# Miniprotein binders against Uroporphyrinogen decarboxylase 1, chloroplastic (HEME1): the designs that were tried, part 21

Target 1, 365 residues: Uroporphyrinogen decarboxylase 1, chloroplastic (HEME1), of Arabidopsis thaliana (Mouse-ear cress) (q93zb6)
Amino acid sequence: SSSSSDPLLVKAAKGQAISRPPAWMMRQAGRYMAVYQKLAKKHPSFRERSENTDLIVEISLQPWQAFRPDGVIIFSDILTPLPAFGVPFDIEEVKGPVIQSPIRTEEDMKRLHPIDFEKLQFVGDSLKILRREVGEHAAVLGFVGAPWTIATYIVEGGTTRTYTVIKNMCHTAPDVLRALLSHLTKAITEYVVYQVEHGAHCIQIFDSWGGQLTPEMWERWSKPYIEEIIHAVKKRCPDTPIVFYINGNGGLLERMKGTGADVIGLDWTVDMADGRRRLGSEVSVQGNVDPAYLFSPLPALTEEIERVVKCAGPKGHILNLGHGVLVGTPEEAVAHFFETARNLDYQTLFQNHVPAEKAEPELVV
Below, E stands for the ipSAE of ESMFold2; O stands for the ipSAE of OpenDDE; V2 stands for 0.75 times the mean of E and O plus 0.25 times the DockQ between their complexes.

## First folded at step 14 (miniprotein)

Design z10 (from k4b with V5I A13L E39R A62E A95Q L101E; at its last look DockQ between E and O 0.70; V2 from the best seeds 0.00; counts 0 for: SAP 72.062 > 70)
Fold by ESMFold2, look of step 14:
Order: C-alpha cells, then structure tokens, then sequence
Structure z10 (fold): chain B 365 residues (1-365), chain A 101 residues (1-101)
C-alpha cells in the first residue's frame, strides 16, 4: 500500500527513469542449481513439480533466495494451460511432451472449449503466494507461449525440429489452422489476464518456434495473433507491461516492434547497440548477454554485462541473457551476474544521468 | 583440424558409453559441446570452408543424438528441455558462421 511503488522491472519496462537496470534470467530456476536437483529427485514427475502449488512456489523462490533477481518468474510451462481448454498432454520420460490427440482437422477442433480456470487454480494460487513473498521489491512474472508456438505442439503432437505437419497444414488446410490459432489467441488472452489478476506484474510472451519461420511466414501465421493478444491485454490490463521474445530474432526485430509489445527481448546474436538503433527509444529492450559468458572468468562476464548495459542506454532496459540459462552453468557465475547488476549505477556509467528514484533490492532472510 | 576434432569427439562419445554412468557421461558430452562452440568461434576468426560447415553439422547431429540418449537413460524430460536449449544455442552460432563471407 503506502510502500508500494512499482517494482524496478516494471519501471524499466515502462521507460521510467531509474538508477540501474533490473535483472532476471530466462530459466533462472532449474537443473543448474543443486537445490533444484535435490528437489527434483524427491519429486521426479515434472507434471507434479509444475502443477503442485507448494512445489511451484518453492522452485520459483529458489533463485530469489540465492540471487535476489529483480524478477521472479513463476515455475510453469507453456503447455500448462492446454488441458484447461481441451488439449490434455503427458510428459513422458523418453519423448517429453506428448499430445495423444493432436488437432489437425475441423472435427478435431470440436474438442476445444473456452479456458477453464478451475483447472489452473494452482497457477493463480502460486502467483498470489509469490506476490506476497517478494512484496514490492521484485516483479512477479507470468508467461505464455504465442499462438504459433502452442499450435506447433498441438498439431505435431509433441516436440519437433522439423514442423512438417504444421507447415504442410499452412498449405493444405489453412482455414483450420487459422481457426485453431484464433481459438488459442482467445484462450491465451484470458490466461494472460488471469495471471495478472492473480499477482503477475509483467507477462512475457514466448514465440519459441517463431524464429524458424521466414519473416513473411511469421507475418502471416504468428504476428497477427500476437498483436491481437497484446491489444486485448492492454485494454484490460493497461498497467501491465508485456515482454515479447523470439529465439533467433535478428531478422524480425522491426516486425516484432509492430506487435505493440512494451519490451522486445533480444537474443544474444543481435548486437545490442544495433538492436536499440533499429527499435528506437520508444520501446524498451530486454537482454542480451550471451549465456556463454557465464562460463568465462568473472571479470570478462562483468565487462560484457557493462558493455551490454552501455549499449542499451539508461532507459528502458531489462538486463537478461539473450537465451535461457544453459545446463551446466556455474551457480557462482549466476550470482556474479546479479551482484554486478545490483551494483551498477547509470549515473556512473553514462555521466549526467539523473535518476528520478533509486531502487535497492531488499534482502529476504 | 576438423579431423582431430572428429577423432576426439568419437573418443569422448565412446568413453561416455563405456562409463555405464549416465550422469558422468553427461559431463563428458557437455565438455564436447563447449569444444565445438570454441571451434566454431575460432572458425569465425579464421574463415571456413563448405566442407568444414558440413563436418560441424555432422558432429552436432552425433553429439545431440548422444545427449538425447543420455537424457533418456536418466529419465528426466526436463533434461531434454535443457538439451534443446543447447541445440538452439549452437545452431544460432553456426548460422552466424555461415552468414559470414
């Protein structure tokens, strides 16, 4: 209430004056942490870990307790909402995610229904707890997969590197695919709003497979649905920033800006100075330290963090990797990344910077 | 050289299979992953031939088949997600090498 300023990450996303960049990492909770590995041995089912409120909260807070990131993302999966609108899935030991009843025809589409939040109570409950635990000192992040990415899983029946079925469907049954994408757009829109209403300060949209499309195909089969989600969410949740990220996005940056997202996440292959120039100053950026620097000597990591921050400028930057954390990453390097971010000062880095309000993370002990 | 990298790759793959310990095999395969990353970065500085690009693609395919087999033995689908992240990383790196002339 009386102490509730927007978290630093939200201020950065909105382009407000701040004294340092907020930082968080994609996949910051996970197997690179010993504490996570110990929990995963006790609870070997991924569905249980991602669908049990107590486990979700414990896992989401592991990086908070260890590193004090400026963002705490809910431990979840882009497939988590699928059963809530008629697409059950399994996580098999060998195959990973499996959708036993893919949707490829108009008849298959009859299995879809409006999203049922009774089936997602663990998401809402977890977000409320996370919001309470981190208070106003970190942003709670929710996330979704973009319609194209989700449709890829639903049509292919699982994980794929070839996209053969959905790519053929673009040509052989385009009206069915458009109908599927439109249904997903509505379901994902409601799921974004649900996460915001239950505690998320910020939502990231992942179009994980969007980078595998040519720019022209991306404009046809992904962008319009993302635009619709963002437009609808901005009307219903005008104070909630949206971050938009595509893996392999160097050829798409200007097109991504056209979606209306508040923040464009850059992958590590994009030069941050070039990306900032191409996107302009009216949109914020996220990223984009190459995750390989977490395997470098710590002084080299510091230099790269500082270089990226200088290139992004003193406004509208959320410091992150330009990729998810890679398996085998040393915990010490992750700790150093966050310590470096907390100790940055735009006034020192840029001279003449005058922040409106300084932010300092509060340690939870 | 590409031949030396292939020979070391095959030695490490064989060693990982012979260990009978999939957790330690994973560690060895991750070392090989980073060796390939380092090789790609050196080729960005030295220049690359189409033959070397194809050899790198072959090595990546063999490495990731081995990593996926180890993930299967460990029975943790989350490790499979982590391996997919490694794959996306090295493929983006290789694409950056191919786009240099």
Amino acid sequence: as target 1 above (365 residues)
Amino acid sequence: SPEEILEKFKELLRKAEELGNPEQALEILLQLFWALVDRIRRLMREGVSPEEIQRLLDLIEELFEALENIATQLGDPELAFDIEELFQYIMLLLQSLQSRE
Scores: ipSAE 0.691, ipTM 0.861, lowest interface PAE 1.1, mean pLDDT 88
Fold by OpenDDE base, look of step 14:
Structure z10 (fold): chain B 365 residues (1-365), chain A 101 residues (1-101)
Amino acid sequence: as target 1 above (365 residues)
Amino acid sequence: SPEEILEKFKELLRKAEELGNPEQALEILLQLFWALVDRIRRLMREGVSPEEIQRLLDLIEELFEALENIATQLGDPELAFDIEELFQYIMLLLQSLQSRE
C-alpha cells in the first residue's frame, strides 16, 4: 500500500500524483562544494572518507544542509563492496581505482567468496543515521554497480578506455566470465537488500560501462544479470523503487524497460519527450538536464529545467542531471537548481502550455 | 582552419605542461576541455566528416593524457574521478555526434 508518508521521490518513482517533480543530482556531494574540499583536506584518503560512518554521514548531509534535495544519496563507491566478497582494491592518486589481482581464469575465481556484511557495517550504520536525519523530508538513496560494470573493473584491473581484456573474455573465456557475472549478481542482490534493510528508500543501479557495448552484446552480457537482480530485489523488497541508469543509453531505452526497473535514468543526449514516448507511461523517468547548464546564466538554467520538466510530463519524473556534477560547477548554480525545483508546480507549468516551438536555449559556458 | 585550431591546441597543451604550477596547468586544460566541447557542439550543427571525428578523438586523448599527468603532479586522487567524469561527458557528446550521421 502506498503510504501517504512516502517521500516525494518515492511517490514520483511509483508514478503517483504529486504537485512537482522531486529533485536530486548524481555527484551532488563532491569537490565543487567548499565544505567538501575543507573536509577532504582534513581527511585526504578517499577510502577513509567512504569507509568511515561519521565521514560518510557528514559528506552525504552536506548537500542536504546546503540545498535540501528531495534525494540524499549515501556517499560511497560502486567498488566499496569488492573487499567484502574477496576482491581487494586501492585508489591510487593517478590511476583511480586499481585492482592488483585481476580475475581472468577459473583459478582466480577461487578468491571470490559470499559477501561478508561485517566488512560493510559502515554502510549499514550510515544509512540508518541518514534515514533518521532526513526523516520524511527526503528519500535516502542507496546504489550499486551492475555486474558487467563491476566485472569490467575486476577483469581489467581498474579503469579502462578500451575494454580489451573483458571484450576478449566474451570470446576466449565465456564460461569464466559467466561465472564471475553470476557471482557478482548474487553479491550485488544481497548488498541491495542490505541497503534497503538499513534505510534506503530507493536504489540506483549504475551500468556505467554498459553503454560501451553493442546492443546485442549488452543484451547477452549485461541485461540478464540486471534482470536477475531486479527480480530478486522486487521479491524481497516489493515497496522499494529501483532506478536503472546507463551512461549513453539512447540506443538501449526499450531494452532497459525490459529489466523491470521502476525508473529509467536518461542521459542528457536523450530528448526527454522522445524518451517518454519510447518508454511509455508505465515506467518512470529520471533526468536529464545537461550538467553544462550549471555553468550557464541562472535564467538559462531555469528555462532548461522547466523545458525538461514539461517534456517529462506531470507524472513519474525524478528531476536530475543526465550525468554527474562536473568539476568546477558553481555551488550557486546547484542551489538555484534545487530552489527552482522546489518552486515548480505542475498545475502552473501545464496550464500555461503555449506550444511554443521555442528553440533549445543556447548553452552559454 | 581546423589545422590552425589543432596546432594552437597542441601549443596550449605544451604550455600547460611547461607551467611549473600544476594548478594553473589544470585551469588551462579545463578551458581546453570546454573549447573542445564547444567545437563538437558546433560540428553537430554544421556537419562533420569521419576524418574530423578521428582528429577530435586524437585531441581528446592528448588532452586527457595531459590531465592525468597534471593529476599525478598534484597528488589528488579525487581529481582522477573528476577527470573520468569529464571523459565520460565528452565521449557521450562525441557518440551523440556520430549517431546523427
Scores: ipSAE 0.658, ipTM 0.863, lowest interface PAE 0.8, mean pLDDT 91
ESMFold2 (binder alone), look of step 14: mean pLDDT 77; pTM 0.740

Design z11 (from k4b with A13I N21D Q24K Q31K A62E Q73E F81E A95Q L101K; at its last look DockQ between E and O 0.71; V2 from the best seeds 0.00; counts 0 for: pTM O .747 < .8, other shape alone 3.072 > 2.5)
Fold by OpenDDE base, look of step 14:
Structure z11 (fold): chain B 365 residues (1-365), chain A 101 residues (1-101)
Amino acid sequence: as target 1 above (365 residues)
Amino acid sequence: SPEEVLEKFKELIRKAEELGDPEKALEILLKLFWALVDEIRRLMREGVSPEEIQRLLDLIEELFEALENIATELGDPELAEDIEELFQYIMLLLQSLQSRK
């Protein structure tokens, strides 16, 4: 039942009639904020910041206090669940995430176990607190990495630019890679359900590295596992919208629609009106302002927000960036983005769109 | 040339590293990022061959590897994350160039 009490973001995700698009940003809590920098100086470890309940809640609420977004995403990492299913990792000051023991063989697969939520209590407790703090004024967002994206880190041993090891395993060890992806699919499904049960209104799935595959390889090695997650989550949590995002998704939109996600996230390189035509009316869209416009004069930012909102149309749009907030972004520009979003009205924006009635030329016979 | 710009930025970043100033390193990184964005946008308007795009990709990969090595030596993990995010933005911009041909 669509309760009249659903947050604006949940209503938009479900394609319900609302007065304006809800707004949030990927990386809306981050280094561009002075309050975040001050906290990060006190707590220099990313693992400390992302694995402590009080720090997670404080950081997640920094954008809420400053800008009042319609979505409050939990401060976390897509790699946060790895230790809970048998893959330890470190965040080195330099290399980012490092997995000291990559999984590449059947023998390496024996280290994996079912997800242990006793090791993830800080995520559950943080989501409960966030749900209480924002009340009915915003949606609490959870998120996960897609199986292919997580498998890339696990197989490569960290961040990669070439994806050489995992792409080679598609040919040299396909059964090992399928076993890994199937294990991750189960763990991620349970982790999504866990986040929903602890207060997430909406879940975003990030297939950040899925855009580095050919469309054929993506359909073979990423898509089936995402479809399995979405199907299992929809069965257990039918009222929770799922957002699916791939960075560099312009060639994958029609394939992404096939996953069963309620919302497809568009990157900023996709034309919003083209994305709407390709996806159709049955799926919602998220995005897709270019993060570089936050460095532009505020009037130009307003015009671009209005352009994107008009191109998306009056239903099933979540206003966002097409990528994360860039380092050095002015806090005033982010404030202006959310203020602009709150002041939008679909009746005003679409009043002057008289559909050009094609005056059929009366063929005067 | 893009190569001369790259070498000049590598030298500036090396100087920032020698100073041990992560704020100055970030300022130089942002200047480089915007210079690359402007160059890519120029190439989008003028038309670029697939071979020139590939050469630019190779140069950008080498540059960002060098930047990561510098963020390494500075001991700033947040700078490494910022570098990766800027890299992802540039790569997305370049992919959009390839899809329009």
Scores: ipSAE 0.518, ipTM 0.825, lowest interface PAE 1.0, mean pLDDT 89
Fold by ESMFold2, look of step 14:
Structure z11 (fold): chain B 365 residues (1-365), chain A 101 residues (1-101)
Amino acid sequence: as target 1 above (365 residues)
Amino acid sequence: SPEEVLEKFKELIRKAEELGDPEKALEILLKLFWALVDEIRRLMREGVSPEEIQRLLDLIEELFEALENIATELGDPELAEDIEELFQYIMLLLQSLQSRK
C-alpha cells in the first residue's frame, strides 16, 4: 500500500517504543452522539445500520470525524456472522436480538454449516473503505465474539441475564455444547482472518459473558476455544495483534494471558498498576478508565487518564475505557478524553515519576 | 437508615413509571441510576451486611425492569442494548466491592 509503517495502536499492541499511548473507546460510535441519533432516526433498523456498507462506513467514521481516535472500529455486532454459518437472527423492537431457532440439541446442530463469506461482503467492503480513509492516521479494528459468548446467544435465543439454559447444558448435554463451541471456534477463526484480509489492522475478541463464569468454568468452557482461535490466527496472520477483553475480568487476568493474546483489555474495576504487575511484560494492556469519569468535571477526567497511563507504564498500553461508552455520556467529555491522550508525552510523564530503568519490563522474544 | 434510603429509590422508580410519559420517565430513571451508583459506593464505604447487599440487588432488578419497560414503550431496541451496558456496569461495581471483604 502507500504506507508501510504500522499505526500507533499496532505499535503499542506489539510493545514497541512510542511517544504516547494510542486511544480508542469500546462503543465509540453510538447513541450518545447526536449525529448518530439523527442517522438512526433516518434509518431505524439496526440490522440495516450494521449490514449496509454505506451506513457502516458513515457510522464508523462519525467518532473519527468528531474525536480523531487512534483506532477506528468497524460498526458491527458480534452476532453479525451468525446467518453466514446457519443461525439466522432478528433484531426485534422490544426484545433486541432474537434467535428464533436456538441450537440446543444434536438435531439442531445439523443446521450449522461452514461460514459463507458471500453473506458477509458488507463487512469486507466496509473494512477496505475504512482502511483507505483512515489507515495512515489510525488503525482499523475488526472484532468478534468469543465462542462461549456466541454460544450463549445461540442457546438462550437472545440476550440473557440468567444464562440458565446454557449453564444447564454444561451438565445435561455437554457433548452437544462442546460440538457447538468447536464449530463456532472454526467459524470465528475464519471470520477473524477474513477481517484481516479485508483491511483490519487489529482484532478484538470480546468474551462478554465470560465474566459470569467462575475461573474454573471459564477454563473449561471458554479459554480452550479462544486459545485455539488465537493460535490459528497467529499462524495465518502473524503481523496482526489480537486484543482480548472480558467484562468482569479481575479474577481471570493470568488465565487470559494464557490464551496467547497480544493485548489484555482490563475492565474498570481492576487497578491498572495491579493488572500490569499481574500480567508482566510478555503482554500489552488496554484500558481501563472507569466510564463514570466521563460524567465528571473535565479536570477530574484528565487526572484519571494521567493516573491510568502512569500506572500502565510507557510501553504496551492502549488507552481505553474499561467498559463500553455508556448512554448519556457527554460528547464534550469524549472529545476531552481523546485530546488529553493526544497531548500526553511519555518522556515528560515518566521522567518525573518513574525512572526509566524501573519502567515495566518489556516482552522480549 | 440505609433501608429507608433504598425504599425511597423504589418509590421514585414507581413514580417515574406512573408518569405516562415514557421519554420523561427514561430521563428520570437514568438520573436515578447514577444516584443509585453513588449511594451504593457510600453504603459500601460504611460496611454492608449480606442483607443490605440483597436489598441493593433487589433494587437494581426493579430499576432495570422499569428501564426495560420504558425501552419497550419507546420501541427502541438499541436502547435495550444501552440498558444492558448500564446493568453490566452496576453489577461489576457490586462485584468489585464485595471482593474487598
Scores: ipSAE 0.719, ipTM 0.873, lowest interface PAE 0.9, mean pLDDT 89
ESMFold2 (binder alone), look of step 14: mean pLDDT 80; pTM 0.772

Design z12 (from k4b with A13L A62E N69A Q73A F81E A95Q L101E; at its last look DockQ between E and O 0.52; V2 from the best seeds 0.00; counts 0 for: pTM O .766 < .8, other shape alone 2.512 > 2.5)
Fold by OpenDDE base, look of step 14:
Structure z12 (fold): chain B 365 residues (1-365), chain A 101 residues (1-101)
Amino acid sequence: as target 1 above (365 residues)
Amino acid sequence: SPEEVLEKFKELLRKAEELGNPEQALEILLQLFWALVDEIRRLMREGVSPEEIQRLLDLIEELFEALEAIATALGDPELAEDIEELFQYIMLLLQSLQSRE
């Protein structure tokens, strides 16, 4: 039953008829906003900002107050749940995330335990407050990292460019890696359900490092665990849309559809019309404006938004960037993006689109 | 050449490190980022060999390692995150080049 009360974003994710695409941005709360920079100077620790309920809520609401997006994503990190299942990490000023004790052996696996939600109360409390603050005017978004992406940080001991240790473990210690991925799949499934129970309308799964695998390696080492999460979540939370995003997904689109996600997030290198042809009508799409267009003259940004929306078609589209908001992005361009999105009307956009009649090739007999 | 651009930017980065100003370091980083994007877009139009793409990848990795070392010296954790995001953008752009051949 389409509850008439679902947020516009949830209706779009479900492929329901609506008047315009809903809009939100990856990294819509961030350093490009003066209000964020001012708060970050007061609270310089990223862990302090991302693990305190009042700061999470304040930061998550900065874009809501400034731009009124159709989606309000919780300010958090994909690594936030790691301490809750036995993997401590630090965010060093320079290296980013550092895991001091990587997991690479069966002995290291003994440090892992089931996810402890007493350590994650700040996430649950923040989602409840966000749900109250936005009311029926926006969707609250939760998110998680995919098991392969999280395992990459845990095995490498932080950020990596080569993925040498985890790619080598696929051959040298495959049973240890499968055990780690299976543990993460259970923990992430429970964490998704926890976020939904505390007020998330929609969940995004980030397989940020899945694009660094060959299609064969991705199908073997990432896809099965994502399918398990989506299947388990759909059984427990059948009304919650799941968005699945991979950075660099152009070679993976048909495989991503196979996961059971309601929405596939496209990066900006994918042609939106090609993505729609490859995915078909049964799955919604998110994206995919190039973040670099936010540095362009506002008329050129408007034209690109309209192009992407027209290529996506009048159903099952969530307007977004194809990647996060870049540092130095003008706040005026982000404001213009959301204003443009609110002023779109599918009847106006598609009135003059005569479908290109398939010129049947006249068989010259 | 990409090598001349890299050397010029390493020199600018050394100067930014000597100044100890994170805001100036970020401005230099953004200038470098846009110069790289423009060069990659040029190579996309003119055609690029697989060997030239690999050399460009190696140069970008060296550059971003040097940027991370500077973010280190400046003690700005947000600059490190901004560097990683710009790196991911450039790598996605380069991957899109490789998929068109």
Scores: ipSAE 0.558, ipTM 0.834, lowest interface PAE 1.0, mean pLDDT 89
Fold by ESMFold2, look of step 14:
Structure z12 (fold): chain B 365 residues (1-365), chain A 101 residues (1-101)
Amino acid sequence: as target 1 above (365 residues)
Amino acid sequence: SPEEVLEKFKELLRKAEELGNPEQALEILLQLFWALVDEIRRLMREGVSPEEIQRLLDLIEELFEALEAIATALGDPELAEDIEELFQYIMLLLQSLQSRE
């Protein structure tokens, strides 16, 4: 790399002293940007956009060029590695991702094989290019889906709102499900290490559907596999922070800390002051501005950003939304979010202040 | 009143469903989405009954059925993913109302 110093985001993740929080946004590259829409019109296949090195790099850098976030996440998908260990998928017009041959039985499990990085060269190549392009000015982030979330896609055959097949499988075929989760844990561990070796400074684990489990079920069917990934990755990549995010995580925070992740990402429904208190100072936090504030008047957005930062405290905070960027979000609001973050100063924010109470966003249009 | 809010939601939904232009219909449905978000926030402040929660769930289901039909008509799987993000957002908001966390 061009510099031996850690990027601001990595320093924050490790709880080091810094002068302001780094900021990035989940889904910061996407359809809310006109430049992305124009590119997607020229390249209408999502698989092409997410599996062609030149397109991945161009898309990943669009928010960097427009907004200068402190993190540049690779444009990819949590399903991207699936064909590399024996699970092909398609992107269909009506249903989005579809897995034509779900895995639900011992016989289905025979299609799995160890992850094959020859099928993922575009990920490694893209990460190397992103690392070079942003230099010391931003962290490059890789990401994976957690075993429970990936298993849900594989068992259900695509996106689901009911989760009934995998939830039933917990009772009707638990040994098959445990074997599937174990295979995914190994594949995902290797994929995390692969991304780190090819340039990622930080890895986010998404357990997007972990919030659909009761805490007891999450402890049985998700947490142990995430713990195994984090344990293995910390041994092999001791300098790489891991961010752990669950959509709908208010009832799970203390259990999430137990995985050993360096950073816990909070969704926007969690009061940041309460989340910080529950998690303590031994782990960093990410989040958690409500994405609806990007539809508010800009002064209200500024006030909410400042409130969240004050509540999170001056160490161990990565400023982010508590959700992915929503369709229709104004580009001007995203630019304002990042400009506000760059202009923050912890010394100014924390002199004689009491954390502010959250106000609800008001729509502007 | 709650009945006036419900009637306005139904009117917006009917208007969006009768439009021949999918892009214009999408804009109206997104307005309805934010109107539902505002109503859920109002109920968080003022209290909610199980019947009110069920009404909101029914409206959300109708809204997302319409949004998904628009995504299908446009043939845009990425719009379908955007709609899923909206769904996750409003369901988390509604769950917060139910749990009062």
Scores: ipSAE 0.690, ipTM 0.856, lowest interface PAE 1.1, mean pLDDT 88
ESMFold2 (binder alone), look of step 14: mean pLDDT 75; pTM 0.701

Design z7 (from k4b with A13L F81E A95Q L101E; at its last look DockQ between E and O 0.70; V2 from the best seeds 0.65)
Fold by ESMFold2, look of step 14:
Structure z7 (fold): chain B 365 residues (1-365), chain A 101 residues (1-101)
Amino acid sequence: as target 1 above (365 residues)
Amino acid sequence: SPEEVLEKFKELLRKAEELGNPEQALEILLQLFWALVDEIRRLMREGVSPEEIQRLLDLIEALFEALENIATQLGDPELAEDIEELFQYIMLLLQSLQSRE
């Protein structure tokens, strides 16, 4: 074992023996909470909510105050760092994120520059405050988008359901696309390290659009850049686990393991027992309760949580949804999810769990 | 019957779009979303025809056009992201139904 002072979530990510799975939820702060809706009415600008230190901290702590998750993720966006390396974006009321000057040519690439953390001070300040407020009780989580996903936004100019421009660019301007992905890889690597240095215990990489590639194309256009990020971060931040998640990842699991991530997040369509067998025991898993169960009667939710935990096994599991929390989710169901998780005990559930304390080093005093 | 369900869905969709209260309309549209999810799960158990698959796709398209219109009325870009999360969920569920064929 490494340290008895690590948060439960960090211990689980490292595959250490523990007494229950840690739990948190992707998108655990958001519009499904009445307290968030009230705050958003007072501060209607998403950029203000995601770029003002006091608001970021208040929003990030809303799920902590209500549910006491084992992980507290910073309220942010995968696009937040873009202006810091030369890609301004707007949040339009109708279309959401818009990048008015997409990068599609070698000339466009000249607008990029090394990441400037003076433009991201609110992220660092927020992480420090979160670490101070909850770090004795929960892991503070930072996150980034993977290079393919970020490049998709930059090339498309916003959200897409077709990915047509970037997919065509793979054929029409591959050298420009590779250069863009390489620049993003460097910027994202530094941004991960920045978050760790300012208080994050664990970092999640989202490749939100990676599931839209065939596995072969994913290995050519996404995986190498994720591998480079993980390798560099592991060298510079050896104690920090990396969680890697793709929505719609059933056809990619074994390939995702090859990135070197400490934890593979499973989406809700993957049977947890099958995903565990396919990934083996060397990597931890996160997930993967179907968010629809939060709309079910509470006993059915309990049964599904227990089934997922049994399938994942007593080691290397971070309990989560296999998706972000959906709008309209009842707060009572989220509270029940976390209460159920807190009351789990691997010894009782499996009747074979070994406590983590036996692996800890002896203290001199 | 499948035709009655389709026509009822379209009627409720139009009523939600005609409401002067966009937040109440959003609540109705979310109820319709879960009704579609329930219907997809029922068809996974009972079997599905190619025409039923196309019907589901048409309903999903109509529902998400209405959700986008509500996002426009509310002027809330975060709601657009929430709608995209719902879309990803239901499309993956529908693909799971097609894989059983």
Scores: ipSAE 0.699, ipTM 0.861, lowest interface PAE 1.0, mean pLDDT 89
Fold by OpenDDE base, look of step 14:
Structure z7 (fold): chain B 365 residues (1-365), chain A 101 residues (1-101)
Amino acid sequence: as target 1 above (365 residues)
Amino acid sequence: SPEEVLEKFKELLRKAEELGNPEQALEILLQLFWALVDEIRRLMREGVSPEEIQRLLDLIEALFEALENIATQLGDPELAEDIEELFQYIMLLLQSLQSRE
């Protein structure tokens, strides 16, 4: 059956019985690695590195070569598809991503067009190569930004800490904002399908800025568009697990389950056992080791990994950080994380856990 | 006192900005970041007032303004992304403090 050849990560996402949790890290390719820093000195432009097939493949494989994670995510950006649907952007040295022409009016919306995959061939070609290079030993991961998160960059004109322009548009120009979010939903749906067709085993949706909304505003302005994407993708790609992640999701877990995602990514501020209780057994979880533990003594990192894995339980867990790898993280600690994950065994970890639940009080009649 | 810690952090920020070496200034600011993380974690255990949360927010804003200024001086766009990741980390920690009240 096709299910026996699935990567360990895909089996975990589907809640299948496996011997250990699969492991990968958000930002597992990055500046903390000496090989990445050496490549970045040769190719100083982030756009050059993220939009060239050979560089994308080389960078995406740096963690694979060093640490052998169970997931290999493509090196890319959530903003990478913007030029392909009519939103040019630059990465400035100081400001990060800059959108020179924000979309705030109905007239600005006329600049948007359907996604053009001729401008995204480097993503498709890179995913095909990555799928070949890792073979059956890892899952290739694709990813996208959620419509609200992408709309935030487009409306604000780049990174924001206040979200004042887009939050105001919810009240002052709601029809323009709904039109933008609906356009992005279509473009992102097609881009997810494109990534799957080119070799992604699993897709992560990042609603990085969704946690900056109140639960009511998130249900109105983010959730419906994520539900639309997930529904459309599941119809076209029924065998592809979808991971849904929000940074600061502790108040949103039950609402996130409502999107139809196969896996909910937990941040490190959520208790893993509480997250499991709130989400139930029908959805898998990803996470959620605090990235700061990678700066701790290796024995303390081992204990925390084991704690998180025990709290998650023996099914439907993808071991990860609760956020990205931080700057200055020791490569040795990342190596130790993946080595620890590979050496875990659920039979050993759960042998001594008698579930406390079977104290039914004997009703002495 | 929390006020003495705040004044010490402001003085360290001022000293980092007065350093004619952006790399050394960056190292000091990253040490201040981790010291703030430890202080927030302490306050999560001991309890915190709304006024203390506001003082922490003001200090975080000042620290990240200084970090952005150093990233500008270094001409390092990847450092700007790494600084944004640190900002997201500490803000998530602070939000978790506020949700326990």
Scores: ipSAE 0.578, ipTM 0.838, lowest interface PAE 0.9, mean pLDDT 90
ESMFold2 (binder alone), look of step 14: mean pLDDT 80; pTM 0.773

